VH-VL binders against q39962. Designs and how they scored, part 7

Target 1, 193 residues: q39962
Amino acid sequence: DPTDGFTEVPLTEDNFVIQKPYDKPLNDRYSYKNGIRRLWVYENDKPFKVGSPTRPRTEIRIKGHDYSSGVWQFEGQVHVPEGTSGVTVMQVFGAVNKATALQLRVYNGDLKSYKSNSVATDIYNKWLRVNVIHKVGKGEITVFINGQQKLVVNDDGPAEHYFKCGVYAAPDGSSNYMESRWKNIKLYKSDNK

## First folded at step 10 (VH-VL)

Design k2
Fold by ESMFold2, fold request of step 11:
Structure k2 (fold): chain C 193 residues (1-193), chain A 119 residues (1-119), chain B 108 residues (1-108)
Amino acid sequence: as target 1 above (193 residues)
Amino acid sequence: QVQLVQSGAEVKKPGASVKVSCKASGYTFTEYWYMAWVRQAPGQGLEWMGLIYPSSGSTWYAQKFQGRVTMTRDTSTSTVYMELSSLRSEDTAVYYCARGYYEEWMDYWGQGTLVTVSS
Amino acid sequence: EIVLTQSPDFQSVTPKEKVTITCQASQSIGDFLLWYQQKPDQSPKLLIKYAEESYRGVPSRFSGSGSGTDFTLTINSLEAEDAATYYCQQYDYYPSLTFGGGTKVEIK
């Protein structure tokens, strides 16, 4: 199991900070019911900050555990309804030549690293367990789907990192409406010296 | 390796203009990043002047400098410019450029450019 | 425009003692506060981001705390190399990136 050798880092609601279109109240783009967090945006929504050239997002920014070294792991279960496409659902923030070390995006029911490496197919209307391990010292990110390794990529560091999940419209090809649902979000750290 | 290299020191008379350059290298100049300008008068604190998005050329200026400052970029040379007009002695300062992620902190700073305005 | 008020303006401190610097915002900025260290003739260096998150390579003696309008930078045990001026900066009202007035810390 990808969590073998890791220690869970406890999270409370204080660690789940929602980034959303700047002109919307929180409950217009986010809900948390029965252990499930629902995050959505429309393609023409405002960016997170006034004046920003970024695309619309409603994302959980995990607070309190930014990192620049060590071995860290994100875990969560994601559900993407059919019709959602051209959207990032999970990210590792921080890189030298771009803003992120990893984006997991959905294009027409396929989960990819950015627009390139396939991670999973036929993902709509199912719960998927996602684990992402970042070995900062090796500059390496490994993606697991349902406990099985699917992808290894380079992180383009050194940088400050944090984990995000939700919906963030891709540069092109976004559906009008984009939604993801998340449950059982956890963070782990390796006990390396 | 990310570098921000600024133009050299300038000496100006009151009423003149100054144009400071900031040449970026080691990263994708036209995506993900803004370039901010910050100045510091001798013995004084840091003062934000404004920023530019090199991707679009869009700018945002601090109210204090509105009407006197112009920021531009040249994507072919990966260079940002800050021009301050109608100079006066209180504009004597070190001027810094700094890059930052969209909506986030600044991570790399230029070496600074001293502008001296002689009375 | 958000005004950031730092206190104190100046401290002279015996080595190994604790230093506390405060920054107060004129309205809530959530957690979008940065702390910088600036030594003479150098560009500022980022110490703390997102109010409490230590930047890479920053010694563990530096910590940040606070949220909303009231923020604190703490140096638990002052070292000689920590003599510098410290600034807070907000980035909540992006793209307006205003700074506090600074706090100069000297070795007594």
Scores: ipSAE 0.693, ipTM 0.881, lowest interface PAE 1.8, mean pLDDT 93
Fold by OpenDDE, fold request of step 11:
Structure k2 (fold): chain C 193 residues (1-193), chain A 119 residues (1-119), chain B 108 residues (1-108)
Amino acid sequence: as target 1 above (193 residues)
Amino acid sequence: QVQLVQSGAEVKKPGASVKVSCKASGYTFTEYWYMAWVRQAPGQGLEWMGLIYPSSGSTWYAQKFQGRVTMTRDTSTSTVYMELSSLRSEDTAVYYCARGYYEEWMDYWGQGTLVTVSS
Amino acid sequence: EIVLTQSPDFQSVTPKEKVTITCQASQSIGDFLLWYQQKPDQSPKLLIKYAEESYRGVPSRFSGSGSGTDFTLTINSLEAEDAATYYCQQYDYYPSLTFGGGTKVEIK
C-alpha cells in the first residue's frame, strides 16, 4: 500500500481552504455533505481572485502543511461525473518554472498527468483512490490509483509545495460544467528522507 | 535562481515622470505570477502601489496611485515597468518590485530603485 | 482599505531575550497575514505566512500566532542578526494589499 511507512498528519476543517470564483458564494460552487466534498465550476465563471488571468476553479487548498523538504503524500478518493473534461482535479503546487509540479487532469474520462501520461481510463462515475507521493529531496512524484503505481515523474525543482484538489479548468479548454467529488482526503508524511 | 534586477537610481523634478524597470530571470516570466510594486520613503514603512500579471498585462493599482501609476510588461525581455507621473517630493522613495507567489505572498524582491524628487 | 497597526514602533532588546511584535487589523482578515523582515539597506524577506506558518529557511526562533484581527510575531531568543524592521501584511483582500507601519528592533 502506498501509505506504508507513512504517518498520517491530522487535518481539521481549518486546513481546507476553498478557492472559488470570487463573485460566487461558497454554497454555489462547493458543498460538504455526508463526508463528501463536492466542487464544481463553470467555464465562464470568474477566476478565484479579482484581476487574475487564471481559468475558473473551485479547489481545496490544503493549508497548514506547506513543505519544501521531506516526503509527503496526498490521499483522497475522487469521483468525476461523466461530462467533466479538460479539467485539473488534483495538483501538487510549487515549482521553479511553473506553478505546479503535478496536475492530474481529466480528458474525456481519462485521468492524465497534464496532457499526457494516462494514469487511469474510463474513470467517470467511479470512486478512485488517489495517492500522490512527493519525495522533495529526490524531486520525484509518484501517482497511485487504487493502490497501484501508475506514474513516476520529476518535479520542477525546489519550491514551497502544497496540495490542491477540486476542479480547475484546463488552459486549452474545458467542458462547460466541471465537477469533482472528494472524500477521505488525508495527508501523510514519511519518517524517511 | 529567481532574480529581480531593477534599474538604477533616478533624480527627477516635480511634475516629471519616472519609469522604473524590473527584469526577471530564473523562472517562467509569463506563468501565473504577479509582480507587485512597493515603495518605501526614507525612514518610513512599506507601501503597496499595485501589481501586474505579466502573463496578461492585467493591472491592479492602489487607489492612492490611480491615475498616476502605470504598470506594464515586456514579455520578450521579461521586464516589468512602473511609471509614476506628476511626481512630488513625497514620491521620493525606494521602489521595489516583488514577485507574487501564486497570488499569495511576495517571495522574491528586487534590490530597489531610489527615486529622488527635488526642485 | 484594511489598516494594520503594529506595536510597538520600536524596541531595543538585549540578545537572548524574547521579542514580541503585534499587528492589529481594522477588520478580520482570517489568517491571511504575512510577516516580513527588512534589514538595513536590504529588501524585505518573508518570514511568516498564514499568520503562523514559517517560511522556508526561517530560523525556528521566529514564530507567528493569531487570527482574525490580532496577530503576533515572536522571536523567542533574539540574535544580533535579527536587528531589523518587521512588517505585517494582509493578503485577505488580494489584490488590495496593505502593510503595517513596521516595528524596528535594535540590539541593546
Scores: ipSAE 0.334, ipTM 0.783, lowest interface PAE 2.2, mean pLDDT 94

## First folded at step 13 (VH-VL)

Design n4
Fold by OpenDDE, look of step 13:
Parts: sequence; C-alpha cells; structure tokens
Structure n4 (fold): chain C 193 residues (1-193), chain A 119 residues (1-119), chain B 108 residues (1-108)
Amino acid sequence: as target 1 above (193 residues)
Amino acid sequence: QVQLVQSGAEVKKPGASVKVSCKASGYTFTEYWYMAWVRQAPGQGLEWMGLIYPSSGSTWYAQKFQGRVTMTRDTSTSTVYMELSSLRSEDTAVYYCARGYYDEWMDYWGQGTLVTVSS
Amino acid sequence: EIVLTQSPDFQSVTPKEKVTITCQASQSIGDFLLWYQQKPDQSPKLLIKYAEESYRGVPSRFSGSGSGTDFTLTINSLEAEDAATYYCQQYDSYPDLTFGGGTKVEIK
C-alpha cells in the first residue's frame, strides 16, 4: 500500500480552503454533503481573482501544511462524472519553471499528467483512490491509482509546495460544465526525510 | 537559479520620462508568472505600482499611476520594462521588479534601480 | 483601496527579547497577508505567506498570526541580524496590492 511507512497528518475543516470564481457565492460552486465534497465550474466562469489570467476553478487548497522539504503524500477518492473534460482535478502546487509540479487532468474519460503520460483510462462515473507521493529531496512524484503505481515523474525543481484538488479548467478543450467529487481526503508525511 | 537584473541608475529632469528594464533568467519567462513593480522613496516604505503578465502583456496599474506608467515586455529577451512619464521630484525612488505566481506572492526581487528627479 | 496600518513605526529592542509587530487592514482580507523583511540597501525578503505560513528558509523564531483584519508578526527571540524594516502586504484584492507603512526594528 502506498501509505506504508507514512504517518497521517490530522486535518480539520480549517485545512480545507475553497478557491472559486470571484463573483460566485460558495454554494453555487461547492457542496459538502454526506462526506462528499462536490466541486464544479463552468468554462465561462470568472477566475479566482479579478483580472487574473487563470482559467476558471473551484478547488480545495490544503492549508496549513505547505512544504519545501521531506516526503509528503496526498490521498483521496475522486469521482468524475461523464462529460467532464479538459480539466485539472488534482495539483501539486509549486515549481521553478511553472506553477505546478504535477497536474492530473481529465480528457475524454482518461486521467493524464498534463496532456501526456496516461495514468488511467475510462474513469467516468467511478470512484478512484488517488495517492500522490512527493519526495522533495529526490525531486520525484509518484502517482498511484487504486493502490497501483501508474506514474513516476520528476518535479520541476525546489519550490513552495501544497496540494489542491477539485476542478481547474485546462488551457484548452474544456467542457462547458466541469465537476469532480472527492471524499476521504488525507495527508501523510513520511518519518524519513 | 532565478535572477532578476535591473538596469542602472537614472538621473532625469522634471517632466521627462524614464524607462527601467528588468531582465529575467533561470525560469520560463512566460509561464504562470507576473512581474510587479514596487518603488521606495528615500527613507520611505514600499509602494506598489502595478504588474504585467509576460505571457499576454496584460497590465494592471495602481490608480495613482494611471495614465503615467506603462509596463511592457519583450519575450524574446525575457525582459520587462517600466516607463514613467511626466516625472516629478516625488518620483525619486528605488524601483524594484519582483516575480510572483499568478494570484499569489512575490518570491524573487531585482536589485533595484535608483531614479533621481532633480532640476 | 485596502489600507494596511502597521504599529509601531519604530522600536528598539534588546537581543533575545520578543518583538511584536501588528498590521491592521481597513477591511477583511482573510489570510491573504504577507510579511517582508528589508535590510538596509537590500531588496525585500519574503518571511510569511497566508498570514501564518513561514516561507522556506525563514528561521523558526519568526511567526505570523491573525485573520480578517488584525495580524501580527512575532520574533520570538531577537537576533542582531534581525535589525530591519518589516512590511505587511495584502493580496486579497489581487491584482491590486498594497503595503503597510513598515516597522523599523533596531537593536539596543
């Protein structure tokens, strides 16, 4: 199991900060019911901040555990409804040459690292267990789906890191409506540096 | 490593214009970054002037400098420019460029450029 | 425009003593507040982001707290090298950014 050798970091609701279109109330793009966090956004929505060149987003920003060293792991179960495409559903924020070390994107039912490196196929309407391990010292990120290793990539250099999940419209090919659902979001840290 | 290198000190007369450059290196110039300009008069605090998105060339200026400041970029040389016109003695300051993540903090700063406006 | 008011403007502190600097916003800015350190003839250096998160490489004696309108930067045990001017900055109104007036900390 990818969580072997890790210690869970306790999270509270204060650790879950929602980023959404600046002109929409929270309940118009986010809900939390029966342990499920539902996040959605439309292609023509406004960005997170006024005048920002970023694409529309509704994302959970994990707060309080930003890191620049060590070994950290994100775990969550994600459900992407059919029709959602051209969207980032999970991010490792922070990099030297770009904003993120990793983006897991959905294109036509396939889960990919950015536009390449297939991670999973035919993911629509299913709950997937996602584990992302970031070994900062090695500059390495490993992605597990349902407990199986699917991807190993290098990060893009030392930076300030944190995890995000939800929906962030991709640069191109976004569906009009984009949604992801998350449950059992957890954070882990390795005892080994 | 990320570096922001600014042009040298300038001496200008009132009413003239000044154009300060900020050359970026060590990262992808047009990827997910803004470049802000912040100035500091002698013995005074930091004052935000505005920012530019090198990827698009889009700009946002502080209201105080609207109509008097122009920020541009040259993607071929990874350089951002800040031009301030109709200079006054009060514009005497060290001018800084600073890189930041979209919607987030500024992490790297230039060394600063002293602009002196005197008759 | 969001106005940030820092207090005090100046303080002289003995090494090993605790330093407290406050920053008050004219309206709620959540946790979108930064703290910078600027030493003479140097560019500002980022210390704290999101009001209470230490930036990488920042000594543990520096900490930030607060949310909404009232924020505090604390130096738990002042070192000689900490002599500098400290600034708060909000980015809630991004891309419009504003700084506090600064607090100069000198060593007795």
Scores: ipSAE 0.775, ipTM 0.917, lowest interface PAE 0.8, mean pLDDT 95
Fold by ESMFold2, look of step 18:
Structure n4 (fold): chain C 193 residues (1-193), chain A 119 residues (1-119), chain B 108 residues (1-108)
Amino acid sequence: as target 1 above (193 residues)
Amino acid sequence: QVQLVQSGAEVKKPGASVKVSCKASGYTFTEYWYMAWVRQAPGQGLEWMGLIYPSSGSTWYAQKFQGRVTMTRDTSTSTVYMELSSLRSEDTAVYYCARGYYDEWMDYWGQGTLVTVSS
Amino acid sequence: EIVLTQSPDFQSVTPKEKVTITCQASQSIGDFLLWYQQKPDQSPKLLIKYAEESYRGVPSRFSGSGSGTDFTLTINSLEAEDAATYYCQQYDSYPDLTFGGGTKVEIK
């Protein structure tokens, strides 16, 4: 299992900070009921910050555990309703040449690394377990879906990192409405050696 | 590795303009990043001037500098410029460029450029 | 514009003692608050981002806390190399990503 050899890092609600369109109240884009976090956004929503050229998002920014070394793991279960496309649902923030080391995006029911490497197909309307292991010392990020390794990518060099999940409209191809649902979000760390 | 290298010190007379350059290397200049300008008068604190998005050339200027500052970029040389016009002795300062992630912190700073305005 | 008020303007502190610096915003900025260290003749260096998150390479004696309008930078045990001026900056609202006025920390 991808969590073998890892120790869970406790998270509380204070660690789950929501980034959303700057002009919307939180409950207009986010809900948390029965252990399920629903995050949604429209293509024409405002960016997270006034004046930013970024596209609309409603994302959980995991606060309190930013890292620049070691071996870290994000785990969560994601459900993407049919009709949601052109959207990032999970990220590893921080790289030298770009803002992120990894984006997992949904295009027409396929989960991809950015627009290139396929990670999973036929993902709509079901829960998928997502594990993302970042070995900072090796510069490697490994993606698991339902316990199976699907992808290994380079993290694009040293930076401050943190994990995000939710919905963030991709640069192109976004559906008018974008939603993801997340549950059982966990963070793990492996001790060196 | 990321570097921001600024042009050298300048001495100007009141009423002139100054144009300070900031050459970026070690990253994708036109993606994901803004370039900010911050100045510091002798013995004073840090003062925000504004930013430019090198991807589009779009700018945001602090209200204090509206009408006097112009920020531009040259994507072929990965260079950002800050021009301050109608200089006064109060504009004597070290001018810094700094790179930032969209919507996030600034992580790399230039070495600073001293601009002295004297009559 | 959002005004950041730092206190105190100046501290002279004996080595190994605790330093506390405050930054108060004129309106809520959530957690979008940065702390910088600037030593003489150097560019500013980021210490804390997102109000409480230590930046990479920053010694563990530095910590940040707060949200909304009231923020604190703490140096738990002052070292000689910590003599510097410290600035807060907000990055919540454009175009005025303003700085606090600075706090100069000297070794007694």
Scores: ipSAE 0.609, ipTM 0.852, lowest interface PAE 2.1, mean pLDDT 92
Fold by ESMFold2, look of step 14:
Structure n4 (fold): chain C 193 residues (1-193), chain A 119 residues (1-119), chain B 108 residues (1-108)
Amino acid sequence: as target 1 above (193 residues)
Amino acid sequence: QVQLVQSGAEVKKPGASVKVSCKASGYTFTEYWYMAWVRQAPGQGLEWMGLIYPSSGSTWYAQKFQGRVTMTRDTSTSTVYMELSSLRSEDTAVYYCARGYYDEWMDYWGQGTLVTVSS
Amino acid sequence: EIVLTQSPDFQSVTPKEKVTITCQASQSIGDFLLWYQQKPDQSPKLLIKYAEESYRGVPSRFSGSGSGTDFTLTINSLEAEDAATYYCQQYDSYPDLTFGGGTKVEIK
């Protein structure tokens, strides 16, 4: 199991900061009921910050555990409804060349690393377990879906990193409405390195 | 390796203009990054001047500098420029460029460029 | 524009003692506050991001706290190499990323 050799880092609600369109109340884009976090955004929503050139998002930014070394793991279960496309649902923030080391995006029912490497197909309307291991010393990120390794990529050099999940509109081709649902979000740190 | 290399020190007379360059290397200049300008007069604090988005060329200037500052970029050389016109003695300062993630912190700074305005 | 007011302007502090620097924003900036250290003839260096999150390589004696409008940088046991000027900066109201006026810390 991808969590073998890892110790869970406790999270409380204070660690789950929601980044949303700046002009919307939280409940207009986010709900948390029965252990399920629903995050949604429209393509024409405002960016997270006033004056920002970024596209719209409603994302959980995990606060309090930014890292620049060691071996860290994100785990969560995601559900993407049919009709959601052109959207990032999970990311590892922080890079030297680009702003992120990893983005997992949904395009027409396929989960990809950015627009390139396939991670999973036929993902709509079902729960997927997602594990992402970042070995900072090796510059390596490994993605697991339902406990099975699907992708190994290089990060992009030394930076401050943190994990995010939710919905973030991709540059082009976003559906008008974008939604993901997340449950059992956990953070792990390896005892090694 | 990310590097921001600024042009050398300049001496100007009041009423002149100065154009400081900041050459970026080691990253994708036109994606995900803004370039900011910050100045510091001798013995004084840091003063925000504004920023440019190299991807679009769009600029945002602090009110104090509206009408006197122009920021531009040349994507073929990965260079940003800051031009300050109608110089006064109080414009004597070290001028820094710094890159930052959209919506986040600035992570790399240039070495600074001293501009001296004297009669 | 968001104005950041730092206090005090200057401190002279005995080594090993605690330094406290405050930064007050004219409106809520959430947690989007940075702290920098600047030594003579150097570019500023990031110490704290997101109000409370230490930047990489920063000694554990530095910590940040606060949210909304009131923020604090603490050096819990001052070292000789910590003599510097410290600045806060807000990054909530993009693109006007204003700085506080600075706090100079000297060793007694």
Scores: ipSAE 0.699, ipTM 0.883, lowest interface PAE 1.8, mean pLDDT 93
Fold by OpenDDE, look of step 18:
Structure n4 (fold): chain C 193 residues (1-193), chain A 119 residues (1-119), chain B 108 residues (1-108)
Amino acid sequence: as target 1 above (193 residues)
Amino acid sequence: QVQLVQSGAEVKKPGASVKVSCKASGYTFTEYWYMAWVRQAPGQGLEWMGLIYPSSGSTWYAQKFQGRVTMTRDTSTSTVYMELSSLRSEDTAVYYCARGYYDEWMDYWGQGTLVTVSS
Amino acid sequence: EIVLTQSPDFQSVTPKEKVTITCQASQSIGDFLLWYQQKPDQSPKLLIKYAEESYRGVPSRFSGSGSGTDFTLTINSLEAEDAATYYCQQYDSYPDLTFGGGTKVEIK
């Protein structure tokens, strides 16, 4: 199991910060019910900050555990409804050459690292267990789907890092409506991996 | 490593224009970054001037400098420029460029460029 | 624009004492507040992001707190090397990512 050798980092609700279109109330783009966090956004929504050129998003920003060293792991179960496409559903923020070391995107039912490196297919209307391990010292990110290693990539250099999940419209190919649901979000840390 | 190297000190007369450059290296110049300009008069605090998004060339200027400041970029040389016109003595300051993540913090700063405006 | 008011403007502090600097925003900015340190003849350096998160490489004696309109930078035990001017900055909205007026900290 990808969590073997890791220690869970306790999270509270304060660690879950929602980034959403700046002109929408929280409940118009986010809900938390029965342990499930539902995040949605429309292609024509506003960015999450006034004046920002970024694409629309509704994302959970994991707060309180930003890191620049060590071995960290994100775990969560994700459900993407059919029709959602051209969207980032999980991110490892922070890089030298770009804003993120990793983006897991959905295109037409495929889960990919950015626009390449498919990690899962036919994902619609299913719960997938997602584990992302970032070995900062090694500059390496490993993605697991349902406990199986699917991808190993280099990060893009040392930076300030944190995890995000939800929906962030991709630069192109986005569906009008984009949604992802998450449950059992956890963080882990290891000093020996 | 990320570096921002600014052009050298300038001495200008009132009414003239100054153009300061900021050359970026050690990262992909146009990918998810903005470059901000901040100035500091002698013995005074930091003052936000505006920013440019190198990927698109889009700019946002502080209201105080609207109509007098122009920020541009050259992607082929990974350089950002800040031009300030109609200079007055109050524009005497050290001018900094600083890199920032989209919607996030600024992490790297240039060394600063002293611009002196005197008759 | 969003105005940030820092207090005090100046502090003279004995080494090992606690330093407290406040920053008040004219409107709520959530936790989109930065703290910078600037030493003479140097560029500013980022200390705190998101009001209370230490930037990498920043000593543990530095901490930030607050949300909404009232924020605080604390140096738990002042070191001689901490003599500098400290600035808060909001990054809640564009185009004016405004700074506070600064607080100069000197060593007695």
Scores: ipSAE 0.677, ipTM 0.892, lowest interface PAE 1.1, mean pLDDT 95

## First folded at step 15 (VH-VL)

Design q3
Fold by OpenDDE, look of step 16:
Structure q3 (fold): chain C 193 residues (1-193), chain A 119 residues (1-119), chain B 108 residues (1-108)
Amino acid sequence: as target 1 above (193 residues)
Amino acid sequence: QVQLVQSGAEVKKPGASVKVSCKASGYTFTEYWYMAWVRQAPGQGLEWMGLIYPSSGSTWYAQKFQGRVTMTRDTSTSTVYMELSSLRSEDTAVYYCARGYYDEWMDYWGQGTLVTVSS
Amino acid sequence: EIVLTQSPDFQSVTPKEKVTITCQASQSIGDFLLWYQQKPDQSPKLLIKYAEESYRGVPSRFSGSGSGTDFTLTINSLEAEDAATYYCQQYDYYPALTFGGGTKVEIK
């Protein structure tokens, strides 16, 4: 199991900060019911911040555990409804050449690292266990789906990092409506890996 | 190794214009970054002037400088420029460029460029 | 624009003493608040992001707290090398990423 050798970092609701279109109230793009966090956004929504050139998003920003060293792991179960496409559902923020070390994107039911490496197929309407391990010292990120290793990539250089999940419209090809659901979001850390 | 290297000190007369450059290296210039300009008059605090998104060329200027400041970029040389016109003595300051993540913090700063405006 | 007001403007502090600097925003900025350290003839250096997150390489004696409109930078035990001017900056409203007026900290 990808969590072997890791210690869970206790999270509270304060660690879950929602980023959403700046002109929408929270409940118009986010809900938290029965342990499930539902995040959605429309292609024509406003960006996260006034003046931002970024695409629309509704994302959870894990707060309070930003890191620039060590070995960190994000775990969560994600459900992407059919029809959602051209969207980032999980990020490892921070890199040298780009904003993120990793983006897990959904395109037509495939879960990919950006537009390239496929990590899962036929993902719609299913709960997937997602584990992302970032070994900062090695500059390495490993992605697990349902406990199976699917991807190993370079983190694109040292930076300040944190995890995000939800929906962030891809640069192009986004569906009009984008949604992801998350549950059992956890954070782990290891000093021995 | 991200670096922002600015052009050298300038001495200008009132009414003139100054154009300061900021050359970026060590990263992909047009990906998810903005370049901000911040100035600091002698013995004074930091003052936000504006920013430019190198990917699009879009700019945001502080209201104080609107109509007098122009920020541009040259993607072929990974260089951002800040031009300030109608200079006055109060514009005497060290001008900094600083890189920032979209929607996030600023991490790297240039070394600063002293612009002196005097009769 | 969002106005940030720092207090005090100046502090003269004995080494090993605690330093507290405040920054008040004219409107809520959540936790989108930065703290910078600037020494003479140097560019500002980022200390704190998201109000309370230490930036890479920043000594543990520096800490930030606060949310909404009231923020605090704390130096738990002042070192001689900490003599500098400290600035807060908001990054909630991008058309104007405004700074506080600064707080100069000198060593007694």
Scores: ipSAE 0.813, ipTM 0.925, lowest interface PAE 0.8, mean pLDDT 95
Fold by ESMFold2, look of step 16:
Formats: C-alpha cells, sequence, structure tokens
Structure q3 (fold): chain C 193 residues (1-193), chain A 119 residues (1-119), chain B 108 residues (1-108)
C-alpha cells in the first residue's frame, strides 16, 4: 500500500484553507457536509485574487505543512460528477520552471497528468482513492489510484511545495461548470529520507 | 539557475526618461509568473511600483506612478522593461525587478539598477 | 491604499536575545503578509510567507505570527549575521503589493 512506511501528519480544519473566486462568499462555491467537501466553479468566475490572470478555482490549500525536503504524501478520495471536464482536481504546487510540479486534470472522464499521461479512465460518478508521493531528494512524484501505481514523473525543484485539491479550470477546454468532491484528505511524512 | 540580470546604472537629467531592463533565465518566462518592480531611494524603504504578467503583457501600476511608468516585455529575449518618464530628483533610487508566482510571493530578485537624477 | 506601519524603526540588540518587530495594516489583510530580510547592498530575501510560514532554507529562529491587521516577526535568539533591515509586505490586495517602512536591527 502506498502509505506503507509513512506516518500520518495530523490535520485540523485550520489546515484546510479555501481559495475561491474573490467576489464570492465561501458557501457560494464550497460546502462540507457528512465528511464530504464539495468544491465547484464556473468557467466565467473571477480568479482567486483581484487582477490575477489565473483561471477560476475553488481549491483546498493545505496550509501549515509546506515542505522543501523529505518524502511527503497526499491521500484523498475524489468523486467527479459527469459533465465536469478541463479541470485540475489535485496538484503539487511549487517548481523552478513553472508554478506546479504536478497537476491531475480531468478531461472527458479521464484523469491525466496535465494534458498528457493517462492516470485513470472512466472516472465519472465514482470514488477514487488518490495517493501522491513526493520524494523531494530524488525530484520524483509517484501517483497511485486505488492503491496501484499509475505514474512516475519528475518534479522540477527545488521549490517550496504544498498540496491542493478541488477544482481549478484548466487553460483550455473547461466545461461551463466544474465540481469535485473530496473526503478523507490526509497528509503523510516518511519515516525515512 | 534562476537569474534576473538588470541593465547598468544610469544618470539622467530631470524631465528625461529611463528604461531599465531585467533579463530572466533559468525558467519558463511566459507562464505562471509575474514580474514586479520595486524601488529603494538611498537610505529609504522598499516601494512597489507595479507588475507585469509576461504571458499576456497585462500590467498594474501603483497609483503614485500611473501616467509615468510603462512596463513591457519581450518574450523572444525573456526580458521585461520598466520605463519611468518625467524624472525628478526624488526618483533617484535603486530599481529592482522581482519574479513571483501568480497570486503568491516573490522568490527571486534582480541585482538592482541605480538611477540617479541630477539637476 | 493599504498602509503597513512597522515598529520600531531601529533596534540595537545583544546577541542571543529575542528580537520582536511589529507590522500593522491599515485594514485587514487576512494572512497575506510576507517578511523580508535585506542586508546592506543586497536584494531582499524572503523569510516568512502567509504571516507564519517559514520560507525554505530559513533558520528556525525566525518566526512570524498574526492575522488581520497585527503581525509580528520574531528572531528568537539573535545571531550576528541577522543584522539587517526587515520589511513586511502585504499581498492580499494583490496589485498593490505594498511594503512597511522597515526595521533596522543592529548588534549591540
Amino acid sequence: as target 1 above (193 residues)
Amino acid sequence: QVQLVQSGAEVKKPGASVKVSCKASGYTFTEYWYMAWVRQAPGQGLEWMGLIYPSSGSTWYAQKFQGRVTMTRDTSTSTVYMELSSLRSEDTAVYYCARGYYDEWMDYWGQGTLVTVSS
Amino acid sequence: EIVLTQSPDFQSVTPKEKVTITCQASQSIGDFLLWYQQKPDQSPKLLIKYAEESYRGVPSRFSGSGSGTDFTLTINSLEAEDAATYYCQQYDYYPALTFGGGTKVEIK
């Protein structure tokens, strides 16, 4: 299992900071009920910050555990309703040449690394367990779906990193409405380096 | 590997213009990044002047500099420019470029360019 | 028009003692506050982001605290190499990215 050899890092609600369109109150784009976080945006929503050229997002930014070394793991379960496409649902922020080391995007029911490597197919309307291991010393990120390794990529460090999940409209091809649901979001740190 | 290399020191008369360059290397210039300009008069604090997004060329200027500052970029040379017109003696300062992630902090700064405005 | 007011303007501090620097915003900026260190004839270096989060490579003796309008940078045990000017900067009102006036810290 991808969590073998890892120790869970405790998270509280204070660690789950929501980034959303700057002109919307939180409950217009986010809800947390029965252990499930629902995050959504529209293609024409405002960016997170006034004046930013970025596309709209409603994302959990995991705060308090930014890292630049060691071996870290994100775990969560994601559900993407049919009709959502052209959207990033999970990312590892921080890189030297670009803003992120990894983006997991949904295009027409397929989960991909950016617009390239397939990670999973036919993902709509079911829960997937997602694990992402970042070995910073090796510059390596490994993605697991339902406990099976699906992808290994290079990170592009050194940088300050953190994990995010939710919805962030991709550069092109976004559906008008984008939603993801997340539960059991956890953070792990390896006992070894 | 990330470097921001600015043009050399300049001496100008009041009423002239100055154009300072900032050449970026070691990263993808046109994606994910803004470039801010910050100046520091001798013995004084840091003052934000504005920023540009090299991807689109979109700019935002501090109110104090509206109408006098123009920021541009050349994507083929990975260079941003800051031009300040109608110079006055109080514009004497070191001018810095600094890159940052969209919506986030600045992480790399140029070496600074001294502009002296002498009557 | 966000004004950041730093205090004090200047401190002379005995090595190994605690340094406290404050930054007050004219209106709430949430957690969107940065702290920088600038040594003579050098560009500023980022120390703290999000008011409380250490940037990579920053010694553990530096810490930030606060939210809303009142923020503090603390150097728990001052080292000789920490003699510098320290600036806060807000990034909640993103296009403006304004700075505080600075606090110069010298070794007594």
Scores: ipSAE 0.662, ipTM 0.866, lowest interface PAE 1.9, mean pLDDT 92

